# Designs tried in a protein design chat: miniprotein binders against Catabolic L-serine/threonine dehydratase (CHA1). Part 19

Target 1, 359 residues: Catabolic L-serine/threonine dehydratase (CHA1), of Saccharomyces cerevisiae (p25379)
Amino acid sequence: SIVYNKTPLLRQFFPGKASAQFFLKYECLQPSGSFKSRGIGNLIMKSAIRIQKDGKRSPQVFASSGGNAGFAAATACQRLSLPCTVVVPTATKKRMVDKIRNTGAQVIVSGAYWKEADTFLKTNVMNKIDSQVIEPIYVHPFDNPDIWEGHSSMIDEIVQDLKSQHISVNKVKGIVCSVGGGGLYNGIIQGLERYGLADRIPIVGVETNGCHVFNTSLKIGQPVQFKKITSIATSLGTAVISNQTFEYARKYNTRSVVIEDKDVIETCLKYTHQFNMVIEPACGAALHLGYNTKILENALGSKLAADDIVIIIACGGSSNTIKDLEEALDSMRKKDTPVIEVADNFIFPEKNIVNLKSA

## First folded at step 6 (miniprotein)

Design n1 (from hbA2 with R33L L35M R40L L41Y A42L S46M I58L A61L E63A I65M R67E T69L)
Fold by ESMFold2-Fast, scan of step 6:
Structure n1 (fold): chain B 359 residues (1-359), chain A 81 residues (1-81)
Amino acid sequence: as target 1 above (359 residues)
Amino acid sequence: SDEDVRQFAERITELSREAQRLLEQGDPEQAHLVMDEIQLYLEEAMRLAEETGNEEFLRQLQALMDEALELMQRAIERSRE
């Protein structure tokens, strides 16, 4: 596909004697550096084809994210030769702004947080286009069926790669993925459904403490909305999960794990040192279970045999540099990190009441 | 403890009835504030269950929330009749 790559599925040997065989799906090798290329690329490509076939207007892409979603949208537009405008919050790092601009996208800096940037995009940018000539393609960071469909393509590749290596899917005892808003998780489920595997292969969804809205929703038995996001894993920092994510988790064998920021950062730095790949905290959260098989076994409720296979989605991302991670870890060691109790940090969602602004 | 579970269940039930009354009286904003109060009791119960490792307590809370949501949905449907 022009908007995403087929990525390898490769054996990963974690230090020490592993109780199972780990394989990583290398989504960090996507054009945008993350799995977002699949879903966001699919949304943009399908929309652009429809608009161009209609022939009445020209497509233009609009996104509001200074993170992986915005970069994925800009990268897809560069590849498809589509005009792209990305609105980013004022706190967005220069490095990310530069990455997006280098694709050829227009970047507008506005708003203190994602919701304000998104409102500016809709009210001051998209509302001002010549609607007779331009049909806008709005890119949500995760909550869209075409995005989930795009992400589901990674399961097609996993199934094909296992088959080509003469590996039985019966040996796959789990898929580990990080969960923010649930777009990745939704895509994995949809891919597994396509192959009749959703009832057989459990998914272990990983979050960090301070953005664990998925874990909290599952424990309470209904979707909740976090008031504040306090985790360093900003790529996971959404106030709510998609409704489809909660529905899938109730229907299928889904496990939830929450990891502390300190442990995740240490894993990111360890992985960078040992395997010469820079990974951001969201990706490190999933990889942490490869280093710590007992946490994984506890989540699965069973011990893993040596010939069992666990697939970890190396989801990628570019939100943090090694220097950022080192500085964050140093800060955590020098000062007590403020603790916000879960009890003080969520509300039941209401469509017309927004107390927390999504990243 | 079983007594703590019973206390949380009683409070949530009382708050759920109050939310239904508020919806029927045409005060949905106040009903949502009561729903926010319900979540605080659930958060405290969840924190206690997590600290003590009481998985049974968490399952009981999940069942109670499902019932509260069903009661609230019925109240909304009735207000439309």
Scores: ipSAE 0.000, ipTM 0.134, lowest interface PAE 20.8, mean pLDDT 81

Design n2 (from hbB with Q38M R42L N45Y E46L H49M D72L R75L E79M D82I R83L Q86E R90M)
Fold by ESMFold2-Fast, scan of step 6:
Structure n2 (fold): chain B 359 residues (1-359), chain A 93 residues (1-93)
Amino acid sequence: as target 1 above (359 residues)
Amino acid sequence: TPEQKERIRQAMELIERARDLMRQAHEAFNRGDWETMMRLLLEAYLLFMQSLQIIDEVVREIGDPTSQEMLLRILKTMMESILLMEEAIMAMQ
């Protein structure tokens, strides 16, 4: 595909005696540095092809995100030679603004947080285009069926790679992925559905404390909205999840894990030190379960055998440098902010598992 | 085993071929030949993917974390290929 790459599925050895065989899906090797290239690229390409075939208007792409989603949209537009406008919140770091601008995209800085930037995009940018000449392609960071469809392509590759390596999918006991708004999770479910595996392979969705909207929604039994995001893992910091994410979690065998920011950042730095790869906090959250198989086993509700396989989505991210991670860790050590939730409560409720599989 | 050593040798040959293609791609970049650079980088990327698959299979059979260092070396080289492809795309616009 012009907008995303096939990425490798490779064995990962974590320090200490592992109870299972870990494989990482290296989405950090995507053109935008994250899995977002698959979903956002698919949305943009499918929409542009449809608009161009119709021939009545020209496509233009509009996105609101200073993070991985905005960069993925800009990168896809660069590859497809499409006009792109990205509205980012005022707190967006200069290097991310520069990274997006370097693709050729127009960047407008507006709004205190994502929702205000998105409102500005819709009311002050998209609402002002000449709708007779231009058909807009609006890119949500996660909540769009074409985005989920694009992400589902990683399961096609995983199934193909396991088959080519003579590994039975029956050995896969879980897939671990980070959850922000749920776009990645939705794509994984859709991919598993395509192969008849959604009822068999549990997904462990990982969030950090302070942005755990998914965990809270599952615990309450309905989608909730956070009023404030307190986690330093900003790429996971959405106030809501997709409604489809909640429906899938209710239908299929989904486990939810919440871990502390400090543990995630320490994992990112540890992984960089041990394996010479820089990963962002969202990616580190998923990888943390590879370093701490007891948490993973608790989430799955069963012990893992040495020949069991667990696939972790190394989701990537372009939002952080090693310096950012070190500064984040230092800030957490110096902060005396009161803890709203129990700091060592890694999963909810008290039994350490959440399973919403329907009857 | 001898058979595992032979597969690693084959993977190393693929890596050497990929690195040579990357060198040629860099030369094409320097002379402004973006089409040739992109083609060569894609070929290099595919050879790296093939070598990763072979080494991963051997590493899994051995069960030794030390063999994983070879995978990490290949991943770093693949990242360099991706960065060069992105530079090429930018230059062509």
Scores: ipSAE 0.018, ipTM 0.534, lowest interface PAE 7.8, mean pLDDT 82

Design n3 (from hbB with R42L E46Y H49L Q53M D72L K76L E79F R83L Q86L R90E)
Fold by ESMFold2-Fast, scan of step 6:
Structure n3 (fold): chain B 359 residues (1-359), chain A 93 residues (1-93)
Amino acid sequence: as target 1 above (359 residues)
Amino acid sequence: TPEQKERIRQAMELIERARDLMRQAHEAFNRGDWETMQRLLLEANYLFLQSLMIIDEVVREIGDPTSQEMLLRIRLTMFESDLLMLEAIEAMQ
């Protein structure tokens, strides 16, 4: 595909205690440096083809994200020669703004957090286009069926790679992925559904403490919205998960793990030194379970045998440099941890009024 | 009966007013206005209790499955408001 690559599925040998065979799906090797190339690329390409076939208007892409999603949208647009505008919050790091601008995309800085940037995009940017000439392609960072469909392509590749290596999918005892808004998780579930594996292979969703909306929603038994995101893993820092994510987690065998920021940063630095790959905290959170198999076994509810396979999605991303990670670790050693109680940090989203049959 | 249906309509009106007060209380909670939040929560709770009393009386009088189903739907709507109140109580602790 023009917008995403087939990535390798490779055996990863973690130092220390051997308990299972780990394979990493190297989504960090995508054109944008993250799995987002699959889903966002699919949405943009599918939409652009439809608009071009209709022939009445020209496609233009609009996204709101200063992180991996915005960069994935801009990268896909560069490859497809489509106009792209990205609105990013004021806290977005200059290097991310520069990366997005370097693709040829227009970047507008507005809003204190994602929701404000997204509102600005919709009300002040997209509302001003000539709707007779331009058909907008709006890119949400995770909450769109075409995005999930695109991400599901990684399961096709995993199944094919296992088959080509003469490895039975019956040996796969779990898939580990990081959860922000749940787009990656949704894609994995949809891919597994396609192969009749969704009821058989458990998914272990990993979050960091301070952005664990998925974990909290599952514990409460309904979707919640966080007021503040306090984790260093900004790529996981969405206030809500998709409704589909909550529904899938209730339907299938899904486990939830929350890791401390300090532990994931240490994992990122360790992985960088051992394997010469810089990974951001969101990716490090998933990889942490490869280094700490007891956490993984506790989440799965069973011990792993030597011939069991666990697949970790090395989701990629570019939100942090090695220097950023070292500075964050130093800050934590100085007792700079936020003390926000969960009960003080979420609200219940407004629900639709139940329609009465007799109304 | 028409009189019972009118009492159900009154209960629905009280629930809608209570839900509006709960939304306002949540907005006060979000801005740290504890005094306003407390006042609005107490007012909303009073309206919920009034609507529940009306619903309970009508349910005891009615053997009509359709009316009973409507009252059940109203009661289910109240559960969502109770969750908001629980969250506010937890925030106070």
Scores: ipSAE 0.000, ipTM 0.079, lowest interface PAE 26.1, mean pLDDT 80

Design q1 (from hbJ with K37E E40L H44F M47L L59I H63I M66F H70L R73M)
Fold by ESMFold2-Fast, scan of step 6:
Order: C-alpha cells, then structure tokens, then sequence
Structure q1 (fold): chain B 359 residues (1-359), chain A 81 residues (1-81)
C-alpha cells in the first residue's frame, strides 16, 4: 500500500557461535524510516476514507510529535495528498524539522515538551479550523486502536514470508521488540491473535534503564507513571504505557528486559560497523538481544536450540548520525547512574495483580 | 452500515465457503501446499479490501480464513505420524 511498504524478513548472522536462527523484520525500511508508517498510515488512511465517504467535509491531519510519529504522519499525508500540520517542541532538532517540512507538511514550533506542543495543537490550531469545511484527523504517537491495527500488518508479512520459505511458525521461539508506550507491542499481539499464535509465541519487550515504565508496571502489578525520563532512547521516553499494553502483558506470555544506555549505544555502533546500517537507540535496544543471547535465553526461561527461530523487529528511526552515537557513548561513560521516580497517585483495578508479579 | 461495503462483505463470506471447499478437496488429494496457497490468497485479498475501506468487518472474515488454514496445518502434522 502507499502509506507503508512490505518489508523484508531476513536472516541475521550475529558475531560468534549462533545458538539460534535470528531473523530481522526490517521496519527501518518503511517510508518514514520506522514501523510508525504502518500504524499512523492506517489511522490516517482509515479516517480519510470515512470522511471522504461522508462527503460533507475535507480531511486534514494534525500531529504533535517532533520524532518518528510526526515524520510518519507527514510522510503518509504526502503520499495521500492530505494537508498536514505538525506541532513540535522547541528542543526538536533542526534535522527532524527539516525532514517533516520536506514532505510538504506545515511545521509549527511551540512548547517546551510534548504535552505543551499537544496543547498548542488542540487549542491554537485545531480549535481555529472551520469545522463546517474541515474534519480533523488527530494523530497520537501510539495510543489509538487504528495505530495498533496498522502495526499488526507486520505479522501478516512475517507469516507470509515464513510460509513462502517453507518455515514452520512452530520453530519461532520468540519475537523481540522495543517498548515505549506500547503501540508496537499491541500491534504485534493483535497480529498474532489474528493467526492463533498469541498463546504460542512469547514476546520479549525491551526498554532502556531510565524509561522502563513497562517493566516497572509489570513488576509492581499495576500501571505506573514516571516523573522524569533519563534514558538516551528518547523515542521510548513516555511517562506511561497504554492500558491495552498492560492488559495484553497480563493475558499473554510476555517477557520484559531492561538494558543500560551504554550497552545500547555500543550495540548501535557495533551494528553500524558490522552491517553498514545506522540505527537509533530504541532500535538498538531490541537488536542488543541478538548480540547477547544469554539475556534473551534468561528472558525466555530456556536455552535456544540451533534450529529455533527468533524474530527481532528492527523498528527503525533515523534522527541520529554515527557522530551523535559516538558523542552519546562518551557522555554515558562520564554520567552517574540514572535516577527514576514513580508517581504515587496512579491506580489500577487490582484483580489478580499478584499473579503478574510471580508469573 | 454502508450498503456498498455490506455487499462486498456478503460476497466475501460466500467466497470463503467456496474456497474452503476447494481447499479441502486439494488437501484430501495430498495437495496440502496448494490448499493453503488458495486460502492465503483469499486472506490477503480480504486484507486489501480492509485497507481500501477501513471497515474492521473485513478483518473478522480474514481471521476466519486463517483459522481454517491452521486447522489444515494441524491435520497435516497429525497425518505425518
């Protein structure tokens, strides 16, 4: 489809003696450079089709992200010939602003952080449209059912590619993906549900220390909110996960892994050296488990056999250069351990939460 | 709710039963791969209509088709014993 690409599922040989067969789902090859093309493209396309069918108003797209989500929205709008306005925080890098503008989208710089940019979008942009002529399509960076549904299309392709290669899905011992707000994770679960595989294939969700809201919520047995994010993996930097993410993790075989920022940057640089591709820290977090199979085996609770398959989602993101990664590594070597604080007024219904702690 | 979309949904439901019957005939003849190919072709055709319309009812039909593929896979695995 025009808003996302079918991406390859390719065998990846990590250095050293391989204990399993690794395959990468190359979401970094999407039109926006990340998996976000699938979900955000689906939300925009689905909404635009409904609005156009109604025929009373014209669709216009609004997003409030200077990162991968904002770029994915702008890219989808370019491909669908839809007007697009993206509000980004003042700290947004010039490279990202330029990338978004180059799609033809209008970029407004406002707010010190995402919440202020989002408030500006709603109050000063969306509230000012002629609501008789324009019907707005609001794009959240991850928390929307149509976004999760769009991401689920990667499982359709994985199943198709395994089938076309005469590889049994019974050989898949796990899927590894990075977790921020949980949109990608939700999509993977929904895709697996569609194929009756959600109870068979465990998902290993990876976060970095300093933005591990998912891991902390699972350990405590209820969703939590971080007061500040201290990780370099800014595309994973959300204060909360979606409620659906917590519910899916309780229902299905989900494992959670947290890795250090230093290890993530080292992995990004190793991957660049060995495979000629620059990846951002969030993507490097998932790929780290391909380099360090003991972490993966511990998360799965079993040793991997040579004929076992593990699929890693190479989720993408292109906001950094090799020099940026090298500078981040030097900075990390001189930093103190990140400090994390948990908000105390967030509550969740407590039915069976003790099982989440031990299971 | 859209009459045009409902007509397409009804059409796909009929085709699911037709293609399933053909797939079972192929499977019974030992042509397991061909049986699964025609079901997968139908599955992806239905998903294309979902992408065009945004109507989640097409996903429900697609899930039904894929569950039937899994059923044939299980039968093939049992038969190989």
Amino acid sequence: as target 1 above (359 residues)
Amino acid sequence: MDPEVQKRIDEFRKRVEEVWKKAQELFDKGNTEEAMEILLDLYFEILKFYEETGDSRFIDIAIEVFERILKLMEEAMRKSQ
Scores: ipSAE 0.000, ipTM 0.109, lowest interface PAE 21.5, mean pLDDT 82

Design q2 (from hbJ with K37E E40I H44M H63L M66W H70M R73L M77E)
Fold by ESMFold2-Fast, scan of step 6:
Structure q2 (fold): chain B 359 residues (1-359), chain A 81 residues (1-81)
Amino acid sequence: as target 1 above (359 residues)
Amino acid sequence: MDPEVQKRIDEFRKRVEEVWKKAQELFDKGNTEEAMEILIDLYMEIMKFYEETGDSRFLDIALEVWERIMKLLEEAERKSQ
């Protein structure tokens, strides 16, 4: 595809005595540096083709995110020769602004966090376009069926690569992925459904403490909204998960793991030192389970045999340098992130209050 | 460095104060939408020069304008309750 790459599925040898065979799906090798190239690229391409065939208006792409979603949208637009405007929060580093601008996209800096940037995009940018001439393609960072469909293509590749390596899919004990809003998780489920594997292969969704909306929603038994995101893993920092994510987690064998920010950053730095690859905190969260198989086994509810296979989605991310990771760790050591309590940091969406469950 | 860039920076610094004063007058009269529009228009103009020049001083000025927009939005929400 022009908007995303087929990525390798490669054996990863974590330090120490192996309890299972780990494979990484190298989504960090996507054009935008993350798995988001698949889903966001699919949304943009499908929408642009439809609009161009209709012929009444010209497509233009609009996204809000200073992180991986915004860069994925800009990268896809560069490859498809589409006009692109990305609104990024004020905390976005110059490096990310420059990366997005260098694709040819227009960058507007606005809002203290994603919701404010997104509000600005919708009310002050998209509402001012000439709707007779331009049909907007709005890119949500995770909550869109075409995005999930695009992400599901990674399962096609995983199944093909296992087959080409003469590895039985029956050996796959689990798939580990990071969960922010759940777009990646939704895509993995949809891919597994296509192969009749969704009931057989458990998914372990990983979050960091302070942005663990998925874990809290599962514990409470309905989707919740966080009032404040306190985790340093900004790529996971959504106030809500998609409704589809909660429904899939109820239907299939899904496990939830929350790890501390400090452990994630240490894992990122360890991984960069040992394997010469820079990964951001969201990616490090999933990789942490490869370094700490006891956490993984506890989540799965069973011990791993030496011939069991675990696939970790190395989801990528281009928003961090080694210096950024070192600064994050230093900040955490000097001024530790406050521990949040469930009762202190979430609200229920109005529509779901009556369905509270213990779960 | 470039004298033309410095002239534009000085012009934007002056316009930020002028537009901010006008925005506060509009906001105090209850014309919140108009107050926001003139600040956002200025913000976008400054960001265009940042994109053209790559000079971070334009970004600094634009972010100051954005901080003022957020202060007015917070005040508007507080009044509406």
Scores: ipSAE 0.000, ipTM 0.119, lowest interface PAE 20.8, mean pLDDT 83

Design q3 (from hbJ with K37E E40M H44L H63V M66L H70F K71E R73Q)
Fold by ESMFold2-Fast, scan of step 6:
Structure q3 (fold): chain B 359 residues (1-359), chain A 81 residues (1-81)
Amino acid sequence: as target 1 above (359 residues)
Amino acid sequence: MDPEVQKRIDEFRKRVEEVWKKAQELFDKGNTEEAMEILMDLYLEIMKFYEETGDSRFLDIAVEVLERIFELQEEAMRKSQ
């Protein structure tokens, strides 16, 4: 594919007592530096091909994310020679804005949070295009079936690579992935469904404390919306998960793990030291389970044998530098940060009311 | 900016071929650690340009280098088993 690469699946040797064979799926090597190239690239490519074949209008891409999703959209558009406009919240780091602009995309800064930036995109940008000449391709950061379909391609590659290495899929005892809005998780499930493995291979979804909407939704038994996101893992910092994510988690063998920000940052720095690769907190959250197999075993409900395989999705991302991580860790050590109780930090989504009115 | 970026892309593509040839020579002589080091150094240099520019073409080249590192690692593991 023009918009995403086949990435390696490779044995990873974590220091300490190993209870299983770990393999990483190196999504950090995608064109945009994260797995988002697969899903967002697929949405853009499929939409553009459809629009271009119809020939009545020209495609233009619109996204509202200052993070990995916005950069993935811009990168795909650069490769496909499509006009791209990205609206980012005011708090978006200059480095990320510059990165997106360097692809050739237009960047507009508006809104205090993603929802405000997204509203501005729809109301002040997309609503003002000449709809007779331009057909817009709207890119959500995670909540779109074509995005999940694109992410599912990583399972095709994993299955293929295991076969090429003469490894039976029956040895795979779990897949570990980070969960923000659940787009990655949805793609993994769909890929596993395609191979008849979704009922067989458990997925361990990892979040950080302060953005653990997935964990809280599963515990309460209903999708919830967080009022405030307090985690440093900004790539996981969505207030809600996809409805499909909640449905898949109820249907399949899904485990949920929440890790503290301090532990995640320490894992990111440890990984950088050992492997000379800078990883952002969202990616470090999943990798933490490779360093701490007891957490993984507790989540799976069973001990791992030496010949068991666990696949960790090294999801990538470029939201943080090593200096950012060191400063964050130092700040956490010196700062007495107020603890927000989970029970006081969620509401039931207004989506239920909106869905009733829109239907 | 674009002409300078294109020049760096072309330079990295040429260096991938040169460094790969040198790495294979080192590997064939039993200098496996040194072979891995020169490939990893190239990978990290390319990734730095990717981080600075946001241009995914650098990432494509970095992936090629990393795949070649893994080819040599796999071969080295076969030999040691």
Scores: ipSAE 0.000, ipTM 0.262, lowest interface PAE 13.7, mean pLDDT 84

Design x1
Fold by ESMFold2-Fast, scan of step 6:
Structure x1 (fold): chain B 359 residues (1-359), chain A 88 residues (1-88)
Amino acid sequence: as target 1 above (359 residues)
Amino acid sequence: MDPEVQKRIDEFRKRVEEVWKKAQELFDKGNTEEAMEILLDLYLEIMKFYEETGDSRFLDIALEVMERILKLEEEAMEKALEELEKRL
């Protein structure tokens, strides 16, 4: 595909004696450095094709993210030769702004956090286009069916690669992926549904403490919204998950694991030293289960045999330097992390409509 | 070893190649929906035998068919993108 790469599925040998066979799906090798190339690329490509077939307007792409989603949108637009505007919050690191600009995308810096940047994009950028000539393609970071469909393509490749290696899918006892808003998780479920595997292969969704909206929603039994995100894993730092994510988790065999930031950073540094690859904290959260199979077995509710297969999605390339990770770890060791009770940090998002009459 | 099950496995493997050739011919002719439909019909038929027998070999064959469907979907998207580039 022009907008994403087929990535390898490779055996990963974690230190020590393995209780199972681990395979990594190397999504960090995507053009944008993360799995988001698949989903965001699919949204942009399908939308542009639809707009061109209609023939009335020209497509232009708009995104509001200084992270992996914004970079994925910009990268796809570079490859498709489409105009792209990305609005990023003021706190976005120069390194990320430069990466996005280097694709040829226009970058506008506005807003203190994602919601303000997104509001600026919608009210000051998209609202001012000539709507008779230009049809906008708005890129949400995770919550769109075309994004989930695009991510589902990684399951096609996993099935193909297992087959080419003469490995039965019946040996796969779990897929481990990081969960932010749930776009990746939704795509994995949809891919498994196409192969009749969604009821057979459990998914272990991993979050970090302080952005564990998925875990909290599952424990409460309904979707929640976090008031504050306190985790270092900014790629997972969404206040809500998609409604589809919650529905899939209720329907299928889904497990949820929450890892502490300190353990995640230690895993990132360990992985860098052992395998010469710098990974983001979000990616390190999933990989942590490869280093600690007892957590994985506990989540699955069963022991793994030596010939069982577990697939971990290596979801994102790192924009962090080794020094950034070392400084984060050192800071955590010198200061106690403030404890915020989960019960004090969420609301139920069902009543967000103002001036609605009583039922 | 059930000889009846083995015969059905062999028959399905032959039909995968036959249906794949037919699907490629339809796809090359521009009949993408028909190409997808005959592959999906075969996939569903094989999955019914998997459900009835519990024999994982039927699942392996069905997944091979699904891989072929996804390959054609990817090729269709690439062709659509080529046409889009010509119009821009």
Scores: ipSAE 0.000, ipTM 0.217, lowest interface PAE 15.5, mean pLDDT 84

Design x10
Fold by ESMFold2-Fast, scan of step 6:
Structure x10 (fold): chain B 359 residues (1-359), chain A 95 residues (1-95)
Amino acid sequence: as target 1 above (359 residues)
Amino acid sequence: MDPEVQKRIDEFRKRVEEVWKKAQELMEELFDKGNTEEALKLAMEILLDLYLEIMKFYEETGDSRFLDIALEVMERILKLEEEAMELAYEKLEKE
């Protein structure tokens, strides 16, 4: 593909005696450094083709994200030579702004958080284009069917790689992925549906404490919205999951795990030390289960045999340096108080839940 | 409208059809020999080269008609990607 790469599926040996065979899908090797190249690239390509067929207007791409979604949009537009404007919140790190600008995209800094940046994009940027000449392609970070379809391509590759290595798909006992808004999870489900595997292979969705809207929605039995996100895993920091994510989780064998921020950062640094690859907290959350198979087994409800296969999506992300991770861990440790006091750092569901408006 | 730009537009529209025909002939030849994966890859590379050439003119002129032609080439690349995925699925099903 022009907008995303086929990534390897490789055996990963975590320290200690192996309770199962771990394979990583290396989405961190995508052009934008994350799996988002697949879905966002697909949305942009399909939208641009539809606009071209109509022949009345020229496509321009608009996104609101200072993180992986914005960078994926900008990277796809660079590859396709399409005009791209990204609105980012004021707290967006200079490094990320520079990465997006270096693709050739226009970057506008506005808003204290994603929703304000997105509102600015829609009301002050997209609303002011010449609608007779330009047809906008709006890139949501996760909530779009073309995005999920694009992400589903990773399952095609996984199935093909297992086949080429003479490994049976019936040995796969779980797929582990991080969940923010659920776009990645939706894509995995759709890919599995294509091969008749969605009812057979459980998905373990991982979140960090303070942005665990998926876990909370499943426990309550209806979609909820968080008022505040307190996790340092900003790539998982959406206030709401897609409606499709909730529907898929009710239909299929989905397990939910919540990991503490401190454990995730420690995993990121451990992975960097062992494998010379920098990963952000969202990616580290999924990889944490490879280092801690007891958590994985508890989530699956069964012990893993040595010949069982677990696939972890190394989803990537480009927002953090090693120094950022070290500083985050140090900051968290300096705020350490007796365990009882640490509970104040959590968002308790009853104090942070808002019922979603009906359609 | 600039007559020279219009001439370039017409030339690229003609080349899209010529290159697509060449790509299809190449795919047909290699498919018949059982080299399906290689055929799809090579056909996509030929189309991508044309896409990039047209986009250079879009960048130089700012004329959206070059973008329109480039996106038509991109649509054909996407169709080949979909075909490759379908073939992979059929191979898995048949073992």
Scores: ipSAE 0.000, ipTM 0.429, lowest interface PAE 12.3, mean pLDDT 85

